# VHH binders against Jerky protein homolog-like (JRKL), part 5

Target 1, 218 residues: Jerky protein homolog-like (JRKL), of Homo sapiens (Human) (q9y4a0r168to385)
Amino acid sequence: LQPEQIYNADETGLFWKCLPSRISVIKGKCTVPGHKSIEERVTIMCCANATGLHKLKLCVVGKAKKPRSFKSTDTLNLPVSYFSQKGAWMDLSIFRQWFDKIFVPQVREYLRSKGLQEKAVLLLDNSPTHPNENVLRSDDGQIFAKYLPPNVASLIQPSDQGVIATMKRNYRAGLLQNNLEEGNDLKSFWKKLTLLDALYEIAMAWNLVKPVTISRAW
Key: E = the ipSAE of ESMFold2; O = the ipSAE of OpenDDE; V2 = 0.75 times the mean of E and O plus 0.25 times the DockQ between their complexes.

## First folded at step 1 (VHH)

Design p5 (framework vhh_podentamig1; at its last look DockQ between E and O 0.05; V2 from the best seeds 0.00; counts 0 for: pae E 15.3 > 2, unsure alone 57.8 < 65, grease 26.3 > 24.2, placed apart)
Fold by ESMFold2, look of step 2:
Structure p5 (fold): chain B 218 residues (1-218), chain A 119 residues (1-119)
Amino acid sequence: as target 1 above (218 residues)
Amino acid sequence: EVQLVESGGGLVQPGRSLTLSCAASESIFSSYYYGWYRQAPGKQRELVAAISGGSTLYADSVKGRFTISRDNAKNSIYLQMNSLRPEDTALYYCARLEWGSDYYSFDYWGQGTQVTVSS
């Protein structure tokens, strides 16, 4: 298989109303007064091929099935693949749905557009949120998942080499650009920020991650 | 639910090195921050270092001397402590950090491992 046909996914949590600062985490505090609730945390899953030229639409797992900030038309036009789960955690059912309904079709379309055989592997770590690899394959068997040995996963997963950190920095910068030139109205900004706003910002943040950042993580 | 066990502490001379280990009872996840903190007698606990995914954070007092790392295969978090000083003497804890309303808070605590730096 060629690098375009080798994919990896990894997950991170995001408190979308508050981003930790280095000092705030060290002191066990974040300086932004956000609402603390289970709904204010989401799980983000990033997926890309080894070249970084194919970044899949982000997968986001939130608690609410129909968040109040969503309109029906907004749901159809979401910039991410949104799933709901009681604790906003990735789980086996959501991962299977994403693999079958999002990953496989998007990978086939990409490979076809590049004139490559529609054969690909998704390399995964042994996370309890990932199903057994026997059930993670396309109908024709050509697109499938394989679990990495545990000590190898950290060496080749893009998220562990700064991809997630870069995305989170882009998210923070985008929030500041959209709402504040300075910190004078930070509390009002956090109070008004909706989940939908955050989904658009995190999707843009993912889009801004350069392919070279992803490919170097391999 | 989650159990954290620290090890690797001891008595060392100034300028020497130690490596602390923290074994978790379940898998280490990139969606959580895991950290080392310390408490000297009569002082408040302070966060020394934290790691989440590929991101690391360090207290100013340990930058350049301490390195946090993780090994997902062994469900372990490590703290490499170089150039130890008497001021580093403390009980060192491993913790999982969770979100608070306006700050991160510590949700899980190990039993601690003592580090003593003296002649």
Scores: ipSAE 0.000, ipTM 0.134, lowest interface PAE 15.3, mean pLDDT 71
Fold by OpenDDE, look of step 2:
Structure p5 (fold): chain B 218 residues (1-218), chain A 119 residues (1-119)
Amino acid sequence: as target 1 above (218 residues)
Amino acid sequence: EVQLVESGGGLVQPGRSLTLSCAASESIFSSYYYGWYRQAPGKQRELVAAISGGSTLYADSVKGRFTISRDNAKNSIYLQMNSLRPEDTALYYCARLEWGSDYYSFDYWGQGTQVTVSS
């Protein structure tokens, strides 16, 4: 397999309504007045190939099936793949759905566009949110998932943190910029920020992650 | 910095039960992601169970046997382990994951408590 045909996915959580502040820099101290942090948390899954040139749309798991901010928006038109779960966690069902309906088709399309064989492997770390390898396989068997061995996982994990950290930094910077442009006080900005807004910012943050940042993670 | 201290580990026979406790130096917020991990000799550390708010997550290997719970008043989380098996033998860690509170994600870990299941 070529690097273009090797993918990795990793999950992280995000308190999306928290802006960077002197207080928020303190670990565990980020709070939005009048809101519980749990209500403002999503799980994000990043997926890209080894070259970093193919980044899938972020998979985002929120608590609400139909957030208020989505009232006039079709979930299919979001800049992310949105799923819902009671605790805003990735679970086996969501992951499988993502794999079958999003990962496989998008990877096929990408490889086809590159003139490569439509064969690929999704490398995953050990997580209870990841289904058995046997069920993560395309209909033709050419695209499948494999668990990373412990020795490899240990090497990739720090790199994954770098990618995720970069994305989160981009996200925070984006929100800060928006706040500055609006000219509102920080508190007012937090109150007005919706999940929909956050999803667009997260998507942008992911798009701004450079391929080299991803490729170096391998 | 958050300190986590595990307790309750020990040697038990297969089929027996054991309850692990984890006490946090700070209050356990429902918004945070708390979990139990374990590492067996020669294996990588793996998530066993996690809790956030009222939602729980379990590894397939422990579903139906283990239960994670929390007591905010005691700043503690628990892992009730029933029907223990030899393959459950491992060093068990309590962890708090902080996501999105800043530009980085942070993990807080306890020192671990040894669970040994042997006849």
Scores: ipSAE 0.019, ipTM 0.322, lowest interface PAE 5.9, mean pLDDT 84
Fold by ESMFold2-Fast, scan of step 1:
Structure p5 (fold): chain B 218 residues (1-218), chain A 119 residues (1-119)
Amino acid sequence: as target 1 above (218 residues)
Amino acid sequence: EVQLVESGGGLVQPGRSLTLSCAASESIFSSYYYGWYRQAPGKQRELVAAISGGSTLYADSVKGRFTISRDNAKNSIYLQMNSLRPEDTALYYCARLEWGSDYYSFDYWGQGTQVTVSS
């Protein structure tokens, strides 16, 4: 397999309406001036190939079944692949749906555009929220997942190499810039911030992560 | 309320370029999200590109081919489309998402602009 055909995905939690300290995150709470809510948490999964040149659309799991939409059936209007779950955590069903409906089709399109064989491996840690390896396979068997041994996973996962930290830093910088441009005080800004605003900001934050930052993780 | 008017569509050959323009009736603010969306007959509408401040976002199908930009002095948003494919054939809309909105893509204005890529 070439580096374009090797993918990695990793999950992280984001308190999208929060100025978190280490303590508030550990306690599962979010605190901002004038507001406090653990329900303003989402799970984000970032996925990219070993070259860093193919970053997939972010997968986001939130508590709300669906934000209000202009048209309820137009899911492609969002800047992320959004799923709902009561606790805003990834689960086996959502991971399977993401793999089958998002990962496999996007990888095929990318590889086809590059004139490469539509064959790829998704390298994952052995998380409880990830389905059995045999379930994560395309119909033709050419695109499939492999679980990494714990000692190997710790050496090559993007989260361990700062990719997720860079994305979160970009997210918070973007929010602060928008607050400054909007002219609102911090309390009014955070009071108005919606999940939809957060989805656009995190998608743009992911787009700002450079290919070299991702490729260094391999 | 702001009006967004699309223009610049047309019939082009595969591999060619086209620039779409979106004119706003009011001043464009960096803190707002502006995007291009497209819809082919019988298909779902999809986000093509978005811009807010200095940050941009692109659908995987157009990355490396399309570029979104803004000109605040002209109250305009642009979509530069290079290496056009038959699959890019669609009606293109520009939209604005105001800060604090719970809607995916709320402000579609006018009829859109038709892009047809055919030989």
Scores: ipSAE 0.443, ipTM 0.774, lowest interface PAE 2.6, mean pLDDT 78
ESMFold2 (binder alone), look of step 2: mean pLDDT 76; pTM 0.769
ESMFold2-Fast, scan of step 4: ipSAE 0.160; ipTM 0.626

Design p6 (framework vhh_podentamig1)
Fold by ESMFold2-Fast, scan of step 1:
Parts: structure tokens; C-alpha cells; sequence
Structure p6 (fold): chain B 218 residues (1-218), chain A 120 residues (1-120)
């Protein structure tokens, strides 16, 4: 397989309505100016090929099926692939739905656009939230997942952490820039920040991750 | 083994200046946002200023008076405090975000803090 046909996906949590940096944490809670503890959380999944030239739209799992800030906006108009789950964590059903409805079609389109064979592998860690390997396959069998052994995953994790860390730093910088542009104080900014605002910011943050940052992780 | 060491605090009269320094070790410094927080007696800890490679953020009460800066070669951040007021009296903490920003993993380290007292 060419590097364009080798993908990796990794999950992380995001407390989207908190301080620009997660600096003060007490038992999993963030503290914001104004003496409030915030526990707003989503799960984010990043997926890209080994060249870093194909970054998939971020997958985000939140608690609400349709948050108030979304209004009449459907999932097709969001800057991310949004799913809902009571605990805002990835589960077997959401992972399989993402694989079948998002990953496989987008990988096919990308490979077709590059004149490459529509064959790809998705490399995953052995997480309990990931479905059995044999069910993560396209109908023609050409696009499929493989689980990394724990010892192999440990070799990749520092680089995967680098990609995720870069994305989160970009998100933080975007929030800082928005605060400057709006002329709001820190308390007013955080009170007005909606989930939809955060989804646009994190999508931009992901788009700013350079291909070389991703390819160096391999 | 993240280590943060603050210095530069002291007793000063109103209207004067102080520069706080924070020396960091145990992580790839240039990757992370850093900030200054303060806590006055009987009050909650509050953000004073934050800095990334892309920008800065200041609390309203210090805008125009305080300047945060960083030196990636020295793994240090600084807080230049001008026109100090009695209400700036607090213990000032240096802080760094965890490698997984907003991850579920705990990060239990702040610096010990440096005391700033503004009094005549």
C-alpha cells in the first residue's frame, strides 16, 4: 500500500468551554474566571493518511442530539461530523457508523481523485470502544481496519500525541484571537461561547495542522 | 516531571513595577501555552495573562499595565507588571497546560507561586 492508502485515527477529550489552557484541574474539572467550575466535554477523533495530505473532517461526539446553538443547522452543514451519546464518549455503534458512512466514502473519493486504487487500511489502537476488526470492512473488502498491538501502539503514541497537541494548541490560539477581535473580557467571552462556536474553532485548528506534522508521526 | 519555578515577587509601593519570571522544565516548552494566575487571600485563583506562539490574552483588570512574554530558547515566561495597585496583591502562579489539552488525564502541578505585595 502507498502512504496515501494508510490511515490512522486517534481519540481525545476536549473541555470546550474552559480557560484557553487546561491549567487548573481538580478531579477532572476546569475552573474559569468568575469562580465557576465547568465540565463541558466532547470526544474528538482525528483521522489522516500517512502523507498528512488527506485529513478527514473531525468526528465529534457530544451529549445533546441537537444543541440549541445548532438551531436548524443539520449535520451536513456543520464543520465536523457530529454524533451524540449520553456520556459524550465514543461507543461501538458510533465508531462503526463513522467508519461505514464517513471514513469509507471519503477515503474512496480521495483515492479516486489521486488516481490511486481504492484500497486502504485504517490502523487503530485496541480500545474497548472500537468494534471487532472483522466488522470494520467495506462491502468489497478493499478498505479495512487493523488493530495495532500494545507494544507497537506505544511507538506511535508520542507522535499521535504531537498531532493532537498541535491541533489543541491551534484551537487555543483561535480562541485567544476571537477574544481579541470581539473586544470582550475573559468572563464575557466564556459566557457567550457556544458549542457551535467551539466546533468551528476546532475544525479550523485541525485544518491548520501541517501535513509534515502528521507524516512525522509515522 | 514537569517543574515550574517562579521568581521576582516582592514588596513594592503603588505605581512601581515588578517583573516575574518562570523557568520551566520536563516538557517540550515551545509546544505549550503558558500562563500567569494569581490568588489573593480569601479569593479564588484567577487568570492574569496567557501566552501561546500565536497570541496573548489578558484579564481586564491588567490590560495596558501587564505584559506577558516568552523565551523558548530559555524555557521561560515573564510577566512585566507596571503601575502596580494595592488590588494586585496576591500569590502569583506560573502554569502550563497538560500535553493532552482538556484531556481526561490529570495534571496536578502548578509552581509554588511568588508573593507580590503592593503596599505603602
Amino acid sequence: as target 1 above (218 residues)
Amino acid sequence: EVQLVESGGGLVQPGRSLTLSCAASGFTFSYYAMGWYRQAPGKQRELVAAITDSGTLYADSVKGRFTISRDNAKNSIYLQMNSLRPEDTALYYCAVEEPYWYSTSQYDYWGQGTQVTVSS
Scores: ipSAE 0.000, ipTM 0.121, lowest interface PAE 15.1, mean pLDDT 74

Design p7 (framework vhh_podentamig1)
Fold by ESMFold2-Fast, scan of step 1:
Structure p7 (fold): chain B 218 residues (1-218), chain A 120 residues (1-120)
Amino acid sequence: as target 1 above (218 residues)
Amino acid sequence: EVQLVESGGGLVQPGRSLTLSCAASGSIFSDYPYGWYRQAPGKQRELVAAIYSGGTLYADSVKGRFTISRDNAKNSIYLQMNSLRPEDTALYYCATDFGTYLEWSEYDYWGQGTQVTVSS
């Protein structure tokens, strides 16, 4: 397998809308106004090949099945692959749906566009949200997942954290830029921020992660 | 992307003053919040002061004694520490997270730290 055929996926949580209070800042936390923290938290999954040249559309798991901010937006045109789960956490069913309906088709399209054999491996850590290896295979067996041994997974963990950290920095920088354009009032900006706004900013943040940042993580 | 370099620590007697400096590079400095954290041996890291577009914040243990300030032209923030106590002995860190007020618990950029020792 060439580097273009080797993929890795990693998950992270994000509070997309929160306001710090004096107490929250001192304790190193943020406060979500109005609703419980879970309602303004999402799980993000990043997936890319070893070259960093193919970054898959982000997988986002939120609490609401049909968020109010989505009412005027075609879900097929969202900048992310959105799923809902009561706790806003990845689960076995969502991971399998993402693998079958998004990962496999998008990898085939990418490899076909590059004139490469439609064969790929998805390297995963031993997360309880990841289905059994035998379940994560395409019908023709050419695209499949493989779990990294714990010692190997721990060896690459710092580099994977670097990719996610870079994406989160890009997200926060994008929010800051939009806040400044709306007027210099962070509290007012956060009150107006919707999940849909956050999804566009998260997608842009992911797109801004350089291929070299991803390739060096391998 | 952002580099933070702390300086100004040292050994000082109780009741004296020190000024810590944090030099930032690779950032849109004026748009970012910055915090001063400290960590003593065997204790958790704690935020002592923060500066952001809306003002300044101080931990109760240092309020009235410490003052945080910035010089945007020099891309630097400062921590003026007055009436130092033995309990202030710690490694002091400068940190920033790109000015979003999101996930204050997870700063992306930390400096290497500067040691402050308050002792006779």
Scores: ipSAE 0.000, ipTM 0.119, lowest interface PAE 14.2, mean pLDDT 73

Design p8 (framework vhh_podentamig1)
Fold by ESMFold2-Fast, scan of step 1:
Structure p8 (fold): chain B 218 residues (1-218), chain A 119 residues (1-119)
Amino acid sequence: as target 1 above (218 residues)
Amino acid sequence: EVQLVESGGGLVQPGRSLTLSCAASGFTFSSNAMGWYRQAPGKQRELVAAISSDSTLYADSVKGRFTISRDNAKNSIYLQMNSLRPEDTALYYCAAYLTGDSEYWFDYWGQGTQVTVSS
């Protein structure tokens, strides 16, 4: 398989209503006042090919089925592929739905656009949130997932975490820039921030991750 | 290698208390966030509580009843569970992440410890 046909997906949690404070900025972290609510957390899944030239639309799992901030926004017009789950974390059903409805079609379109055979492998760690390998396969068998052994997965994970760290850094910088543009203090901006705002910001943060950052991670 | 070992589970009557412990090794404990997850039969795994160096997080279903704490000298976290209810019955997992950032998802889990609340 060519590098364009080799994909990896990795999951991370995000407290989307989390802005850098003076202390957190010094430490390279972000925080939210008081106890964090599960309502302010989402799970994000990043997926890209080995060249970094094909980054898939982010998969986001939140708690609410129809967040108030979405209003009349068509789910198909969101900057991310949104799913809901009680704890705002990935589960077997959502992962399989993402694979069948998002991953397989987008990979086919990309490979077709490049004149490549519509054949690809999705390399995954052996997470409890990932379905049995046998069910993560396209109808024609040409696009399929393969789990990495624990020792091989651990070798790759530090590099994958670098990509995620870059995306989260871009997200925090974007939130800070929006706060500066509004002329608001951090607490005022935090109170106004909606989940929809966060989804646009994280999608932008993902788009800003350079192909070389992703390819270097392999 | 990262190792997480849970203990303290068992059978307990409603209204009683249990303390779960998790001993961690193989990473720099004091700089990492830790958490507790649970999974009841036929249900999805859910986050119960999480702790970092400067913050805690609780699921709505346990807020006010459960307390998460850590002891960096012992490389351990604890879940103090008060006023236990039958719906708290689940396999409880200790979890850790190595990124040093409380926003990251937990990337390691222990084998779990069973908590059964029944009369």
Scores: ipSAE 0.000, ipTM 0.145, lowest interface PAE 13.2, mean pLDDT 74

Design p9 (framework vhh_podentamig1)
Fold by ESMFold2-Fast, scan of step 1:
Structure p9 (fold): chain B 218 residues (1-218), chain A 118 residues (1-118)
Amino acid sequence: as target 1 above (218 residues)
Amino acid sequence: EVQLVESGGGLVQPGRSLTLSCAASGRIFSEYAYGWYRQAPGKQRELVAAIDSGGTLYADSVKGRFTISRDNAKNSIYLQMNSLRPEDTALYYCATWDYSGLDFYHYWGQGTQVTVSS
């Protein structure tokens, strides 16, 4: 397989509405109690090929099926592939749906556009949220997942964290810029931030991650 | 671009006091948390004290001896260190951070050396 046919996906959590100035967040606690902490948390999955030239639309798992801030936006028209789960955590069903409905079709279209055989491997860490690899395979068997051995996963994980770190840095920079443009103080801005605002901002942050940043992670 | 510049370090004898200063620029100062970390030879970097608009936090080893404060008009934070002990000898870093709940990005100053010795 060519580098264009080799993909990697990594998951991370984002407390999109926790105030950056709160010391309690340093201890791993959101300032919003109970289930509201879960509602202000999402799981994000980043996926790209080894060249970094194909970045898939971010996969985001939130708590609500249709958050109130989405009223004027169809889920299909969001800047991310949105799924809902009670705890806003990735689970086996959502991962499989993302693989079948998002990953396989988008990879196939990309490879076809580059004149490459529609064959690809998705390299994954052996996470509890990832289905058995024998069920993560396209109907024609050409696009499939493979779990990395612990030693190989360890070598790649720091680089994957670098990509995610860059995206999160871009996210915070974008939020700061948006706050300055709106003329709000930072605390007032964070209180007014909606999930929809956060989804557009994180999508932009992912889009700003350069191909070379991703390819160097390999 | 976030910049933090420390000053005030030096050589002091046990039982004496020293005040560290940190000048911050490149972000909206009053809305962020700031802290002091230290790293002793052969040890991991540890949080000493932190401050934000809601209050202060201290490591147990320095509570009652160190005081963190800030001056929003000067975009500066301070660490007043009283009753210094040889164990307080370390490179002291001023820091500020961004976080998303599960991930923290620290912005660090270059550090200032504090040596407590006779």
Scores: ipSAE 0.006, ipTM 0.261, lowest interface PAE 10.3, mean pLDDT 77

Design w1 (framework vhh_7w1s_2)
Fold by ESMFold2-Fast, scan of step 1:
Structure w1 (fold): chain B 218 residues (1-218), chain A 117 residues (1-117)
Amino acid sequence: as target 1 above (218 residues)
Amino acid sequence: QLQLVESGGGLVQAGGSMRLSCAASGFTFSDYMGWHRQAPGKQRELVAKITSGGTAYDDSVKGRFTISRDNTKNTVYLQMNSLKVEDTAVYYCAAEYWSGDYTYDYWGQGTQVTVSS
């Protein structure tokens, strides 16, 4: 397989609504006043190929099936692939649905656009929320998942230079720029921030992650 | 600022068990928390990690070590069973924490684990 045919997916939590202090806003810091409710937390999954040139639409798991802020937008028209789960956590069912309904079709379209065979592997870490690899396979068997051994996955160190770290940095920078551009005070900005706003902002943050940042992670 | 404080290290006999605790203070939720270890004269290595998606372990500790997290206490644990002399090392907890515009790596001071024959 060519690098275009090799994919990796990683999950992370996002507290999309943090309250910054005035002093910390320029430094990109925010205070977490207590335990965040799951309403203010989502799970995000990033997926890209080894070249970094194909980034899949972000997968987001939230608590509500139809959040209040979505009433003017169909879920099909969201900038992310949205799923709901009681705790806003990824689970086996959602991962399998994402694989079958999002990953396989999007990878086929991308590879077809590049004139490559519609064959790909999705490399996953050892996570209990990932289904058995036997069920993560396209009908024709050409697109399938493989789990990395724990020792290989465990060599990845925490870093502010990583793909997920870069995306979250971009997310916060985008929120700060929107606040500055609108001239809102900090309380008004965060009070008005909706989940839908956050979904648009995190989608843009993901799009800003450079191919070299992704390819370097391989 | 996220500060990590390890506890629970010490001397233990081979075949024994030990539980390390890492209390996080400041900003509460990190997407990535892990336990690393460094033996004298060797490189620091990751032994276990916990994320929103689950856990992963170094092959050398799989089946013997278990990482867990208590968000209410803002604490991550490493349960170490069937300890071997080669597990002797300084153990560090680490967190990758995002805060506003930035992601930060935080490290604890380390806690010594010595496994005697």
Scores: ipSAE 0.000, ipTM 0.138, lowest interface PAE 16.6, mean pLDDT 74

Design w2 (framework vhh_7w1s_2)
Fold by ESMFold2-Fast, scan of step 1:
Structure w2 (fold): chain B 218 residues (1-218), chain A 118 residues (1-118)
Amino acid sequence: as target 1 above (218 residues)
Amino acid sequence: QLQLVESGGGLVQAGGSMRLSCAASGSIFSIYMGWHRQAPGKQRELVAKISYGSTAYDDSVKGRFTISRDNTKNTVYLQMNSLKVEDTAVYYCATDSLYEWGSEYDYWGQGTQVTVSS
C-alpha cells in the first residue's frame, strides 16, 4: 500500500469551555473556572493518512443528542461529524458507525480522486473502545482496520510534537484571539461560549494542522 | 506537574494474587487510566483500562484481573488473581490529562516488576 492508503485515528478528550489566557497558551494548558460538568466535555477523534494530505472531518462525541446551541443548525451541516453518548465518550457502536458511514466512503472518494486503488488500512491501537478488527471491514473487504500492539516509548509521550497537541494548541489560540477581538472580559467570554462555537473553533484548529506535521508523526 | 507513582509489584508464586496501585499526583482531570505490561522480548500491551464507568480487559487476563479506581484519591488499582508464569512483566500505569495537550495517554509511570515463579 502507498502512504495515501494508510490511515491512523487517535481520540482525545477536550474540555471545550475553558478560560484561555496568553500565559496558559504559552504553557499549553487550560483552566476551567467553577464547577466541572460533563456538558463541558467532548471526545474528539482525528483521522488522517500517512501523507497528511487527507484529513477526515473531525468526529466529536458530546452528551446531548441536540444541544440547545444547535437550535438553528441542521446537524448534517455541522463542521464536524457529531455523535451523542450519555457520558460524551467514544463507544463500540459510535466507532463502528463512524467507520462504516464516514471513514469508508470518504477514503474511497479520496483514493478515487488520486487515481489509486480503493484499498486502505486503518491502523489502530488496542483500545477497549475499538471494535474487533473482524467487524471493521468494508463490504468488499478492501478497506479494513488492523490492530497493532501499542508502540510506546519508555519515556513520557511528547505531547508538544504530536498532531493532537498541535490541534489543541490551535484551538486555545483561536479562543484567546476571539476573546481579545470582542473586547469582553475573560469570564464574560467564557460564560457566553456555546458548544456550537467550540465546534467551529476546533474544526478550524484541525484544518490548520499542516500535512508535514502529520507525516512526521509516521 | 502530573506524576504517576506505582507500587505493589514483586515476586509471587503461580496461582497467587497481587495488587498494583498507581497514584496520580497533580491537578489534572483524567478520563482514561490503564495498565500496560511489557514482557521480555515482547511489545508493550494494554492489560486493562478504565474510563468513567466502563472497564475493558485483554483476553489473556479476563476473569483473573480487575481494574478499579478510587475517584477521591485519583488512584487506579489492578487486582491480579490466579497469576501465571506468563504474567511476568514490567507493569506500567498510564493516564491522560485533558488540561495538557496530547494523545489519550499523556503520562506513564516508571514501571513496576511483577515476577511469577513456578
Scores: ipSAE 0.000, ipTM 0.101, lowest interface PAE 20.6, mean pLDDT 74

Design w3 (framework vhh_7w1s_2)
Fold by ESMFold2-Fast, scan of step 1:
Order: structure tokens, then C-alpha cells, then sequence
Structure w3 (fold): chain B 218 residues (1-218), chain A 118 residues (1-118)
């Protein structure tokens, strides 16, 4: 398999709306205002090939099936692949649905566009939310998932240069830019920020992650 | 506000297995979760950690321990196999959130005692 045919997907939580306190501002960190902001958390999954040249549309799991902030927006026109789950967590059903309906078709189209064999592997960590690898396979068996061995996973070292960390940094920068452009104080900005606004910002943040950042993570 | 509740510790014979659980409650999502341990007379040390970029283990436990996460329950597990007397320690769960650097922790659990008898 060529690097274009080798994919990796990683999940992370995103608390897309947080209020900075004096202490967290000094430390460059935001805090969540108690339990009243549970709706401000989503799960995000990033998926890209080893070259970093094919980044899939972000998968986002939120709590509401159709959030009020979506209003007149068709879910098909969202900048992310949106799924709903009561706790806004990834689960076996959503992962399988994303694999079958999003991953396999988009990877197949990409490889076809590049004149490559429509064969690919999705490398995953050992997570309880990931289905058994024997069910994560296309009908023709050519696109399939494999779990990373523990020894391979153990070679990864935490750093600010990681793909997820870069995306979250881009998201933070985008929110700051929007706050400046709207001319609002920080608290007013955070109160007005909707889930739809956050989805556009995180999609932009993902798009800004450079191919070299992704390829270096391999 | 986040609380970590550990469970699964106790007494086990050398060569046995044990699973520790750490349930995170509150509504701050745990981006980075880890298990640390402190043996009598020793410094607290990293055992295993898990985050979106993968997992990492201390050399002393590689191949014997496995860290995993259930995001639907906001719970992290440490599966300990082939336990040795040297694994006797108080095990601590730790967590970081969206803005926490991967090498830091915002929250620590109370600790759970694991005693491995010869």
C-alpha cells in the first residue's frame, strides 16, 4: 500500500464554549462554567491519509439531533459530518455508520481521482468505541480497519506539534479573531457563540492543518 | 468541575491480573487521561497515558499493562496482567481537559491501593 492508501483516525473532545477566569487567563487556559454548559461539549474525529493530502471532513458528535442554531441550515451543507448521541460521545453504532457511509465512499472517490487502486487501510487505536475490526470492512473487502499494536502506540510522545493539538490551537486563534472583528467584550462573545459558529471555526481549524504536520505524525 | 472516582484495587497474587477503572464526572471532558503510581519510599511515576494521539507506557509495564478509554462513559481503564510484587503501589488516575498541555494534569483521583503478594 502507498501512503495515500493508509489512513488514521483519532477522537478528541472539544469544549467549544468556555469562559476564561482570571486564573485561567493568566495560565492561557479556559474553564467550563459548571454543569450549565454540558451542551457546549462535542466529540470530534479527525481522519487523514499518511501524506496529509487527503483530510476527511471532520466527524462531530453532538447531543441534539437538530440543534436550534442550525435553524435553516441543511445538515448536508454543514462543514462537518454531524451525528447525534445523547451524551455527545462516540459509540459503536456511530463509528460503524461513519465508516460505512463517510469513510469508505470518500476514500474510494479520492483514490479513484488519483488513479490508485481503491484499496486502503484505516489504522485505529484500541478504543471500546471502535467496532471489532472484522466488521470495519467494505463490501469488496478492499477498504478495511486494523488496530495499532500496543508497542507501536507506545512510541508516540506527547507534544504541542501533534495534529489534534495543532487543530485546537487553530480553533482558539479563530475564535480570538472573531471576537476582535465583532468588537464585543469576551463574555458577550462567548454568550453569543452558537454551536453552528463553532462547527465552522473547527472545520476551518482542521483545514488549516498542513499536510506536513499530518505526515510528520506518522 | 471534574471529579475522578477510582475503583478496582485490592490484593492479588503475583502472576495474576487486575483491572482499575477511573470514572470522570462533571461536565469538563477529559482530553488526556493517565495512570500514575507511587510505591512506598519512591517517587510518583507515570504508568500509562492515553489521549487522541495514542497511548504511552513506562518501560517497566510495556507488554503487561494496557490503558483504554470508554468515551461514552468518560471512563479510563488500566488492565494489569502478569502482575509482579514490584507493581505494589497506590495507583492514581489523572486528567486534563481541552486546554491542558498533554504533559500536565488538572485533576487527580484519590488513589487506589494495589498490593501484589508473592
Amino acid sequence: as target 1 above (218 residues)
Amino acid sequence: QLQLVESGGGLVQAGGSMRLSCAASGFTFSEYMGWHRQAPGKQRELVAKIWSGGTAYDDSVKGRFTISRDNTKNTVYLQMNSLKVEDTAVYYCAAGDFYTPLDEYDYWGQGTQVTVSS
Scores: ipSAE 0.000, ipTM 0.093, lowest interface PAE 21.3, mean pLDDT 74

